# VH-VL binders against NAD kinase (nadK), part 95

Target 1, 268 residues: NAD kinase (nadK), of Syntrophomonas wolfei subsp. wolfei (q0aze0)
Amino acid sequence: MKIILVNNRFKENTEKKAQEIAGQLSALNVEVIIDNGLDEPYAGTVDFIMVLGGDGTMLRAARRYGQRAIPVLGVNMGTVGFLSNIEINELAEYLPLILREEYSLEARMMLEVAVFQQQSLLTRVFCLNELLLRSNSPRMLSFALEISGQKLEPYRGDGLIVSTTTGSTAYSLSAGGPIADPQLDAFIVTPVASHIINKRPLVVSPEREISLHLLEEREAIIGIDGQIKMDFGAENRVLIKRAPHPLLMVNLKAKPFFTSIDRSLQRQ
Below, E stands for the ipSAE of ESMFold2; O stands for the ipSAE of OpenDDE; V2 stands for 0.75 times the mean of E and O plus 0.25 times the DockQ between their complexes.

## First folded at step 4 (VH-VL)

Design t11 (from d36 with heavy chain T57R A58T, light chain S32N; framework fv_ixekizumab; at its last look DockQ between E and O 0.01; V2 from the best seeds 0.00; counts 0 for: pae E 15.9 > 2, placed apart)
Fold by ESMFold2-Fast, scan of step 4:
Structure t11 (fold): chain C 268 residues (1-268), chain A 122 residues (1-122), chain B 112 residues (1-112)
Amino acid sequence: as target 1 above (268 residues)
Amino acid sequence: QVQLVQSGAEVKKPGSSVKVSCKASGGTFSSYAIHWVRQAPGQGLEWMGVIIPILGRTDYNQRFKGRVTITADESTSTAYMELSSLRSEDTAVYYCARGHTYKYSSGYFDYWGQGTLVTVSS
Amino acid sequence: DIVMTQTPLSLSVTPGQPASISCRSSQSLLHNSGFNYLHWYLQKPGQSPQLLIYLGSNRASGVPDRFSGSGSGTDFTLKISRVEAEDVGVYYCMQALQTPLTFGQGTKLEIK
């Protein structure tokens, strides 16, 4: 059995903990690959991915490995998050179940994001939470939103978020989007500081294709899961679709989504 | 709590097709592999194939390739096994069974359906 | 395909006596994970098969402790320490190392 341990080297003690866990797994005849985010993703076949850290580390793991149909377990290192399933101090208890594959899986849809310059593909990336189009200057953007060939009235504002249901509790929530059950597949399209008062968030079939382009030359960026930033100009177009494969998240214990989000909303 | 409930017995003519259903309740349907196993009268168990609903993937025993099709409808938590070009030797009890893992292999069958008798007579 | 061979094909035991069933695979079922992907099932007359032992030696939930599994690689044994009337049926081993999954021929256990 081969496992990738994904950790965040920029957080104190996570590298040491990753090495400790790798040693425990090696003692059980498990081959371990450590991914601290600096190198290219491991290209070989693996059986399981264990993410040590918070939601940010899980988002990186999803981008790097989420399309490979490999089970991914989030292990929380201290801060309560939405994408972890067990705490680090519970790992020893659950490890035998992991090795015997005695766990359930949740499919979480992902976005496929393709950025073009005219008809030339510049890049194709996947993400778990969202794509954010936003102004990089004090000026508002004017941009076109097209959903499955249907051209909507132009948007004017600071930007737009196209989110998965998993991403409904991330940037989309901050921008006024709805909280969505992550077991549903849907795009959530949430305006950022729209100049038009009645522009509402849209909940759109995941089978639809969404495209965005600027109507005026502006300084804009595209953000992907808050981890990738790309310049976006009037000659660029972005195409967003449901990714071919969902992220397979490991469920070793019940983590009720609605009570978790309800508690989070009681904080400032 | 977990139950697999199969459709009722069928009598078919040679050359026809049969489609057997397996409805899962009490657990997360898509998280597991659903296997199909048949047993001819007085004979042993023979694995036919598997579907992994969460991955949209299937794998079939080569002996049945081209004749067997396994599908799943997650909205109804139901798996189906369709066997075409029926012959008298296909007379058997057909079982669905849940693998404890999402994979094609490694899984042990922790729950089984009650079985569906398919009789092929001329 | 991996071939699974069971011996004996049938056995008759007096109640309270032990029974032993062997299962041999044509290649090792020991995976790099350290597990043997061999599972045992019991089919009682007129019923669906039910899981007895998984991953070589682990007793399934609700299975009495008189049942035990042992072995590794290519040779596996199912033992019943004290056979009861309810244990009548056909016992099957199954390899799950690779597809197609394959079963032994079955061992019929009867009470004398």
Scores: ipSAE 0.431, ipTM 0.766, lowest interface PAE 3.9, mean pLDDT 89
Fold by OpenDDE, look of step 5:
Structure t11 (fold): chain C 268 residues (1-268), chain A 122 residues (1-122), chain B 112 residues (1-112)
Amino acid sequence: as target 1 above (268 residues)
Amino acid sequence: QVQLVQSGAEVKKPGSSVKVSCKASGGTFSSYAIHWVRQAPGQGLEWMGVIIPILGRTDYNQRFKGRVTITADESTSTAYMELSSLRSEDTAVYYCARGHTYKYSSGYFDYWGQGTLVTVSS
Amino acid sequence: DIVMTQTPLSLSVTPGQPASISCRSSQSLLHNSGFNYLHWYLQKPGQSPQLLIYLGSNRASGVPDRFSGSGSGTDFTLKISRVEAEDVGVYYCMQALQTPLTFGQGTKLEIK
C-alpha cells in the first residue's frame, strides 16, 4: 500500500505530524509520500491520500490529486471546517480500516475551470469549491454569463462565484448563496454585490457549461478556491464544467452535515 | 435498513443473454461494491465479478471468459449483471451482494439479494 | 486462483453439541494489514447466504456468540459451541485476498 500525506509546510504542527505518521505507516510496511506543497504533485500511483490539516489543505489536495480517483481522507488538526472526516487523535483508531481498505467513499463534484486568452488555453484547473471572478478596482464589473449557450442579461457588480455544492459553505455562502447538500451535484452561481438588488443565486445542472467574459475594459481577477489568483481582462474567457472525476472523499466516520452547520459557521 | 432487491426469474434459450438487476435501498449505493455470485442447483457458490459504482470499476472472474458484464446506474441505485452466450451449465440462482471495500480486497458481503433463478433450456 | 478446501463436507450434529468446520486455503490469506481475509457465510435452506464471521474471527451483527472463527494464514476454523436447530444449512468459507474471490465447497450441517 502506498499513501500520500498532504500537509501544510507553513503549519509546523502538520509537518511534524506528517513525519510521525509516516514513520508509523512505514513500520506497518506502508509506503509513504509526504506532500507539503513544496514540490510538484507526486506523479506515481498511490492507493490513499490523507490530508492533515484543515479545509485549505484539502482544497489543495483536491486540486493536486482529485482527478486521479484516489480516496482522500481529511484528518482535522484542530481547525473548524467541513472537509475533514476524522480528528487526528482518531487516526490510530481508524487506521486498521484504512489498511484493510474498509471504508465508504463519497463523491464530491469538482469544477473544471479553463481560462482562455482569446482562443488559447492559459490554464486548466480542477477545484473543489469555487471559481471567483471579481473586480480588481473599486469599480463594478460588467460581464456576460452564458449557461449552455444561453446568454443571460449582462451582470453588473463586484463579481460572480461559480461553486460546487461542496463550496456552498465557503465563499458562496458569504456572498449570499444557498447552503447545498454535499451529496447533490450542481453548480451554484452566486453574484457578488450585484448592481441589481436581489439578484438571486442560480442552481445549475452539473450537465451544463458556464462561461464568463468581461463586457468592458476593466481589471479583474480570477480566484480559485481562494488559493490561486489570476489576472482577468477583456481578452480572457473562462469556461466552467463539471470535472470528469469527482473527489472521492473517504467516509470512516459519519459526519452530520446539517446538524453541524450552525456550529461550524459560527466558528468561521 | 439496507436491502438488495433483484429482478425476477428468467427462462432463456441456449446462446441468448440474460440481464439481472439488483436495486439497493436503505443506504448509500455508490459507497460500496456490488458483487455477483451464482449457485447452480445443489452446488456451491461461485463469484462472478464486482463493480464499484462510484468508480465504474469492474473486475470479473476470468472463468467466464468475457461473457459477464456488470454495470451500475447510480441514479437508480441499481446494479446489473449480464451473462451472454448462455449454456445449460449457466442454470443457477444469481445473487448480488454488497461489499465494503474500495478495492474488493477485504470484501465481506454483509447484505445479499434474494437471488434470481436463471434457467437455460432448449 | 486461491483454492479453498472445507472439511468436512457434511456433518450431522446432535443439538447442544459442538461443531467444527475447517477451511484451508492454497495460499496465505494474511493481508499486510495483519488481518486474514477469510470470511464465513451460512446459507440456510431456501435462503440467501448470510455473513457469519468476517476477517477470520469477527462475528457479524446479530450472530450469536456460540459462533466463533479462528485461524491464520492458510488454516481456519469455524466453531459452533452449541448447535441449535436454526444453525442448519450450508456453511461457506470465502477468501477475499485477491480476485477472483473463491469459496470453499460448502459444509452441510444437519441435525441428528
Scores: ipSAE 0.033, ipTM 0.642, lowest interface PAE 3.5, mean pLDDT 91
Fold by ESMFold2, look of step 5:
Structure t11 (fold): chain C 268 residues (1-268), chain A 122 residues (1-122), chain B 112 residues (1-112)
Amino acid sequence: as target 1 above (268 residues)
Amino acid sequence: QVQLVQSGAEVKKPGSSVKVSCKASGGTFSSYAIHWVRQAPGQGLEWMGVIIPILGRTDYNQRFKGRVTITADESTSTAYMELSSLRSEDTAVYYCARGHTYKYSSGYFDYWGQGTLVTVSS
Amino acid sequence: DIVMTQTPLSLSVTPGQPASISCRSSQSLLHNSGFNYLHWYLQKPGQSPQLLIYLGSNRASGVPDRFSGSGSGTDFTLKISRVEAEDVGVYYCMQALQTPLTFGQGTKLEIK
């Protein structure tokens, strides 16, 4: 059995804890690869991914490994997040179940984001929470949104968020979008500081393709999960689709989404 | 449009150091890897190293044995490459280039500086 | 280190005729993401290198349709369907799978 441990090297106790867990696993003849974010993602066959940390660490793991159909377990390191399943002090209790593969999986939709310059593909990335288009200057953006070839009336404002249902509790929520049940597959399209009165958040079928481009020359940014930024200008467009594979989240312990909303949001 | 503008040509003595600057404009600086590549007269391209400005982290071609230091100043959108203990074979044009991603590798260089000639003469 | 080998090292081509440049790596450049981390650059006389083809087969912005890239794994090819005077220069392939990033030796293209 080969397991990747994903940690956030910049948090005080995560490196020590990752080494401790690696030692415990090695004593059980489990091969362990530690991913602290510096090296390229491990390319070999892997049976399980364990994320030690909060939602941000899970987002990085999802971008790195989410398209590989590998079970991913979120292990919380002290504060409750939306993407953890068990606490670090419970790991020893659940480890036998992990090794015997006695757990269920929950699929979480991801976005596939393709950014173009003219007709040429510039980059393709995946994300778990959201894509943000926003102005990179004091000036607002004028931009076009197309949904499966249907052009909406132009947007004018600071930007736009296209999120998954998992991402509905992240930036989309702060921008006025709804909280969505993460068991649903959908896009949530949330305007950011729109100057157009009738631009309400939209909930869109996951089978749609979403396209964005600027209508005026402006400096803008595409943000991915709040962790990656890319320049975006009038020569660019972005195409957003449901990713080919969902993130496969391990469910060892019941974590009722609706009763935990306030507690999870307070983590920030 | 993104532009990378490098500092001017330098003439240096063996054993000294040179520090070449690379100022980026027309885009975000911090989220892209900045690479340094050199080209000796009549020769091919040689990768020297890379910095990821938002992390302040670097990776170097080990053939330089610690003589290369790459830094960045995000407030001025400028990367620097310092080559120490200069030798005559370090005479080359030094280029900075922007990787399309924040990673050490897996990126292509979408924008290049104009190059900085460094001549090391005894 | 991944060694990149280009052939030929020089070409002399009559304008309007095709040209083909091969690039071979000592290790597969196919990443598990499905991308080949192989890029092509053109350095025209007296200029900085410029991106020509990325990820094996994608043309960079402003690159004419007569340029195409193909191949996967360890063997890659750059083709120019119809060489023009502005195509003169040195063509380099580069692997970006792992550091140190490495270039081929270069292929000098001249007009006959």
Scores: ipSAE 0.000, ipTM 0.427, lowest interface PAE 15.9, mean pLDDT 87
ESMFold2 (binder alone), look of step 5: mean pLDDT 91; pTM 0.945

Design t18 (from d36 with heavy chain Y104T; framework fv_ixekizumab; at its last look DockQ between E and O 0.02; V2 from the best seeds 0.00; counts 0 for: pae O 11.7 > 2, placed apart)
Fold by OpenDDE, look of step 5:
Structure t18 (fold): chain C 268 residues (1-268), chain A 122 residues (1-122), chain B 112 residues (1-112)
Amino acid sequence: as target 1 above (268 residues)
Amino acid sequence: QVQLVQSGAEVKKPGSSVKVSCKASGGTFSSYAIHWVRQAPGQGLEWMGVIIPILGTADYNQRFKGRVTITADESTSTAYMELSSLRSEDTAVYYCARGHTYKTSSGYFDYWGQGTLVTVSS
Amino acid sequence: DIVMTQTPLSLSVTPGQPASISCRSSQSLLHSSGFNYLHWYLQKPGQSPQLLIYLGSNRASGVPDRFSGSGSGTDFTLKISRVEAEDVGVYYCMQALQTPLTFGQGTKLEIK
């Protein structure tokens, strides 16, 4: 068995714990790769991914490995979030189940985000939470939203979020988007400070494609999961689709989503 | 509790195809693999193939030489096994079974369907 | 394919007496995780197979403690300390190390 431990090199406690866990796993003849974000994602085949930390670390892990259909377990290390399943002090208890592969999986839809320069692909990224288009100046943007070839009225505002249901409790929520059941596959399109009062978020079928482009020469940026940032201009297009594979989140411990929403949101 | 309920008995002619269904309830369908195992009268168990619904991928026993097709519908928590070019030797009880893992291998079958008798006769 | 060989193919046992079934694999079933991917099933007359022992030595839920599995690598044994009437059926070992999954021939247990 081969396991990737994903942690954050800037969080010393996660580094230490990763090393400790790696030692324990090695003693059990499990091959361990530690990914603290310093190097490129491990390219070899692995059986399991353990994420040590909070939601941010999970998002990074999802972007790096989510397309590979590998079980991903979130292990919380003192943070509050929606993406961890067990606590670090529970790991020993659940480790036998992990090794025996006795766990359930929850599929979480991911986004496939493709950014183009004219017709040339600049980058393609899979992400768990959201794509953000926002102004890079105090001025509003004018941009076009197209859903499966249907052109909506031009948007004017600070920006737009296209989120998964998983991402509904992230930035989309702060922007006024709905909280979505993570077991539901859908896009959530949430305006960011639209000049149109009461511009409503859209819930869009995962079967549709979403495209965005600017209608004027303005400086904008694309943000992905709050971790990737790139410049976005009038010559750029972004295409958003459902990722071909969902993130396979390990469910070792029942975590009632709706009963824990208030607690989780208050702690973020 | 978890239950696997299979479709009813089938009588088929040689050369035809049969499609058996297996509906799962009481658990998370997409979290596990669904295997198909058959048993000829008075004979042992033979593994036919597996589907991983969450991935939409299937694997087959090559001894069937491409005659087996396994599919799954997550919306209905139902797996299907289609066997084509039926022969008399295909007369058997066909079982679906839940693998305790999402993988094609490693897992044990913790729940079984009641079986579907398929009789191939001219 | 991994070949699974059971012995004996049939046995008749007096109630209260012990029984032992052997299962041998053509290659090691010891997984890198340290577990043997060998499982035992019981098919009672007129019923579907049911899980008896998993990963070589673990009793499935509801399985009496008179059943035990042992072995590692290529040699495995299922033991019944005191056979009861309800234990009648065909016992199968199965390897799940790799596809295709393969079963032993089955061992028919009858009561004398």
Scores: ipSAE 0.453, ipTM 0.792, lowest interface PAE 1.4, mean pLDDT 93
Fold by ESMFold2, look of step 8:
Structure t18 (fold): chain C 268 residues (1-268), chain A 122 residues (1-122), chain B 112 residues (1-112)
Amino acid sequence: as target 1 above (268 residues)
Amino acid sequence: QVQLVQSGAEVKKPGSSVKVSCKASGGTFSSYAIHWVRQAPGQGLEWMGVIIPILGTADYNQRFKGRVTITADESTSTAYMELSSLRSEDTAVYYCARGHTYKTSSGYFDYWGQGTLVTVSS
Amino acid sequence: DIVMTQTPLSLSVTPGQPASISCRSSQSLLHSSGFNYLHWYLQKPGQSPQLLIYLGSNRASGVPDRFSGSGSGTDFTLKISRVEAEDVGVYYCMQALQTPLTFGQGTKLEIK
């Protein structure tokens, strides 16, 4: 068996704990790859991914590995929001179940984001929470949103968020979007400080394709999961689709979404 | 407690098809593999194929691939096995079974349906 | 396909005496994870099969400790240390290393 440990070496002494866990797994004849974000994603075959840290570390793991249909377990080492399943002090209790693959999985929709310069593909990335289009200056953006080729009336404001249901509790919520059940598949399209009053958040079928481009020359950026930024100008277009594979989140311990909403949001 | 409940017995003519259902309750449906195994009267067990609902992936014993179709309906937590071009040697009890994992292989079958007798007679 | 061969195909045992069933595969069932993907099932008269032993040697929930599994690679053994009347039925080994999953022919256990 081969496992990736994803950690955030800048947080909560996680590097030391990752080495301890790697030692425990090695003693059980499990091959361990540590991904602390410094190297390229491990490209070889693995059976399981263990994320040591909070939502940010899970977002990185999802972007790097989410399209590979590998179970991903979130292990909390402090106060975290929505994406951990067990606490670090519970890991020993659950480890036998992990090794025997005795756990359930929950699918979480991801976005596939393709950025073009004119007709040329510049980059393709995947994300778990959201794509943010925002102004990179004091001025508002004027931009076009197309949903499966259907052009909406132009947007004007600070930007737009295209979120998964998992991302509904992240930046989308702060911009006025709804909290969505993460077991649903959908896009949530949330304007950011819209100058156009009747531009309400939209909930959109995951089978749609969403396209964005600027209508005027402005300095803008595309943000991915709040962790990746790229410049975006009038010559660019972004296409957003449901990713080919969901993130497969491991469920070892019941964590009821609805009864925990207020506690999780207050901690974030 | 996980339970698999199958549809009732069928009597079919050669050349027709049969569709057997397997409804899961008491557990998570979509993240576990659902296998189909048959047993002719007085004979051993024969694996037919598998579906993994969370991935939308099915795999078949090549012996049956052209005649068997396995599907799942997540809204009803039900898997289906359809066997076409029936022959008299297809007379058997058909079982569904839950694999302990989402994979097409490596799994042990921790829960079994009660079985569905399909009789093919002229 | 991986061929599974069980011996004996039939077994009569006096209550209280041990029983042993062998299962041989045409290929090694030892996976790189360190597990042997071999499982044992009991089908009692008139019932669906039930899991007894998984991954070569682990007892399923509710299985008495008189049942044990051993072996690795191509040769596996199911042992019953003291046979009881409730142990009658047909025992099957199954490989799960690769599809198609395949069963042994079955071993019918009867009480003398």
Scores: ipSAE 0.163, ipTM 0.674, lowest interface PAE 5.7, mean pLDDT 89
Fold by ESMFold2-Fast, scan of step 4:
Structure t18 (fold): chain C 268 residues (1-268), chain A 122 residues (1-122), chain B 112 residues (1-112)
Amino acid sequence: as target 1 above (268 residues)
Amino acid sequence: QVQLVQSGAEVKKPGSSVKVSCKASGGTFSSYAIHWVRQAPGQGLEWMGVIIPILGTADYNQRFKGRVTITADESTSTAYMELSSLRSEDTAVYYCARGHTYKTSSGYFDYWGQGTLVTVSS
Amino acid sequence: DIVMTQTPLSLSVTPGQPASISCRSSQSLLHSSGFNYLHWYLQKPGQSPQLLIYLGSNRASGVPDRFSGSGSGTDFTLKISRVEAEDVGVYYCMQALQTPLTFGQGTKLEIK
């Protein structure tokens, strides 16, 4: 059995814990690959992925490995978040279940983001939460949104978010988007500081294709999961669709999503 | 609290097709593989194939040479096994069973349906 | 295909006495993970099969501790330390190392 341990290289405690866990797994004849984000993703076959950290570390793991149909378990290291299933101090109790494959899985849709210059593909990335289009200067953007060939009236403002339902509690929430059940598959399209008063968030079928391009020569960026940034100009267009495979998240214990989000909002 | 409930008994003519359903209660379907196993009267168990609903993939015992198709509808938590070009030797009780894992192999069958008798007679 | 061979094919036991069933595979069922992908099922008369033992030696939930599984690689044994009336039925081993999944022929256990 081969397991990838994904950790955050900027957290010294997480590196030490990853080595500790790797030693425990090796004693059980499990081969361990440690991914601290410094190198390319491990290219070989693996059976399971453990993510040691908060939501940010899970987002990185999803981008690197989410399309491989491998179970991914989020193990919380003390950071508040929504993407972990168990706490680090519970790992020893659940490890036998992991090794015997005695767990359920939740499928979480992902975005496939393709950025073009004219007709040429520049890059393709996958993400779990969202794509953000935003201005890279004090000047407002003017941009076109097209949903499955249907052209909407031009947008004017600071940008737009295209989010998964998992991403509904991330940047989309901060920009005024709805909270969505992560078990539901949908795109959430949320405008950022729109000058057009009547522009509202949209909830759209995940079967749709969404495209964006600038209508004026402006400097903008595309952000992916708040972690990747790339330049976006008037010669560029982005195409967003449902990724071919969902992220397979391991569920070892019940997640009280609705009560957790309700309590989180009461404390704002 | 997990339960697999299969459709009722069927009598079919040689050359026809039969489609047996297997409805899973709560949470079983989306995370696990559903296998199909048959048992001719007085005989042993024979594996027919499996569907992995979460991946949309299926695998089959080649003995059935393209006669068997296993599908899944996640919205109704129901798996289906369709067997075509029926012969009298296909008379059997057909079971669905849940593999404890989402994989096509490695799994043990922790829950079984009640079985569906399919009789093929002219 | 992996061939599974059970012995004996039938067994008659006086209540309270032990019973032993052998299962042999045509190739090793020991995976690189250290597990043997061999499972045992019981089919009581007129009922669906039910899980008894998984991964060679682990008892399924609700299975009495008089049932035990042992073995590795190609040779496996199911033992019942003291046979009770409710143990009557046909016992099957199954390999899950590779598709197609295959069962042994079955061992019918009867009470004398």
Scores: ipSAE 0.511, ipTM 0.789, lowest interface PAE 3.0, mean pLDDT 89
ESMFold2, look of step 5: ipSAE 0.037; ipTM 0.629
ESMFold2 (binder alone), look of step 5: mean pLDDT 92; pTM 0.951
ESMFold2 (binder alone), look of step 8: mean pLDDT 92; pTM 0.951
OpenDDE, look of step 8: ipSAE 0.000; ipTM 0.494

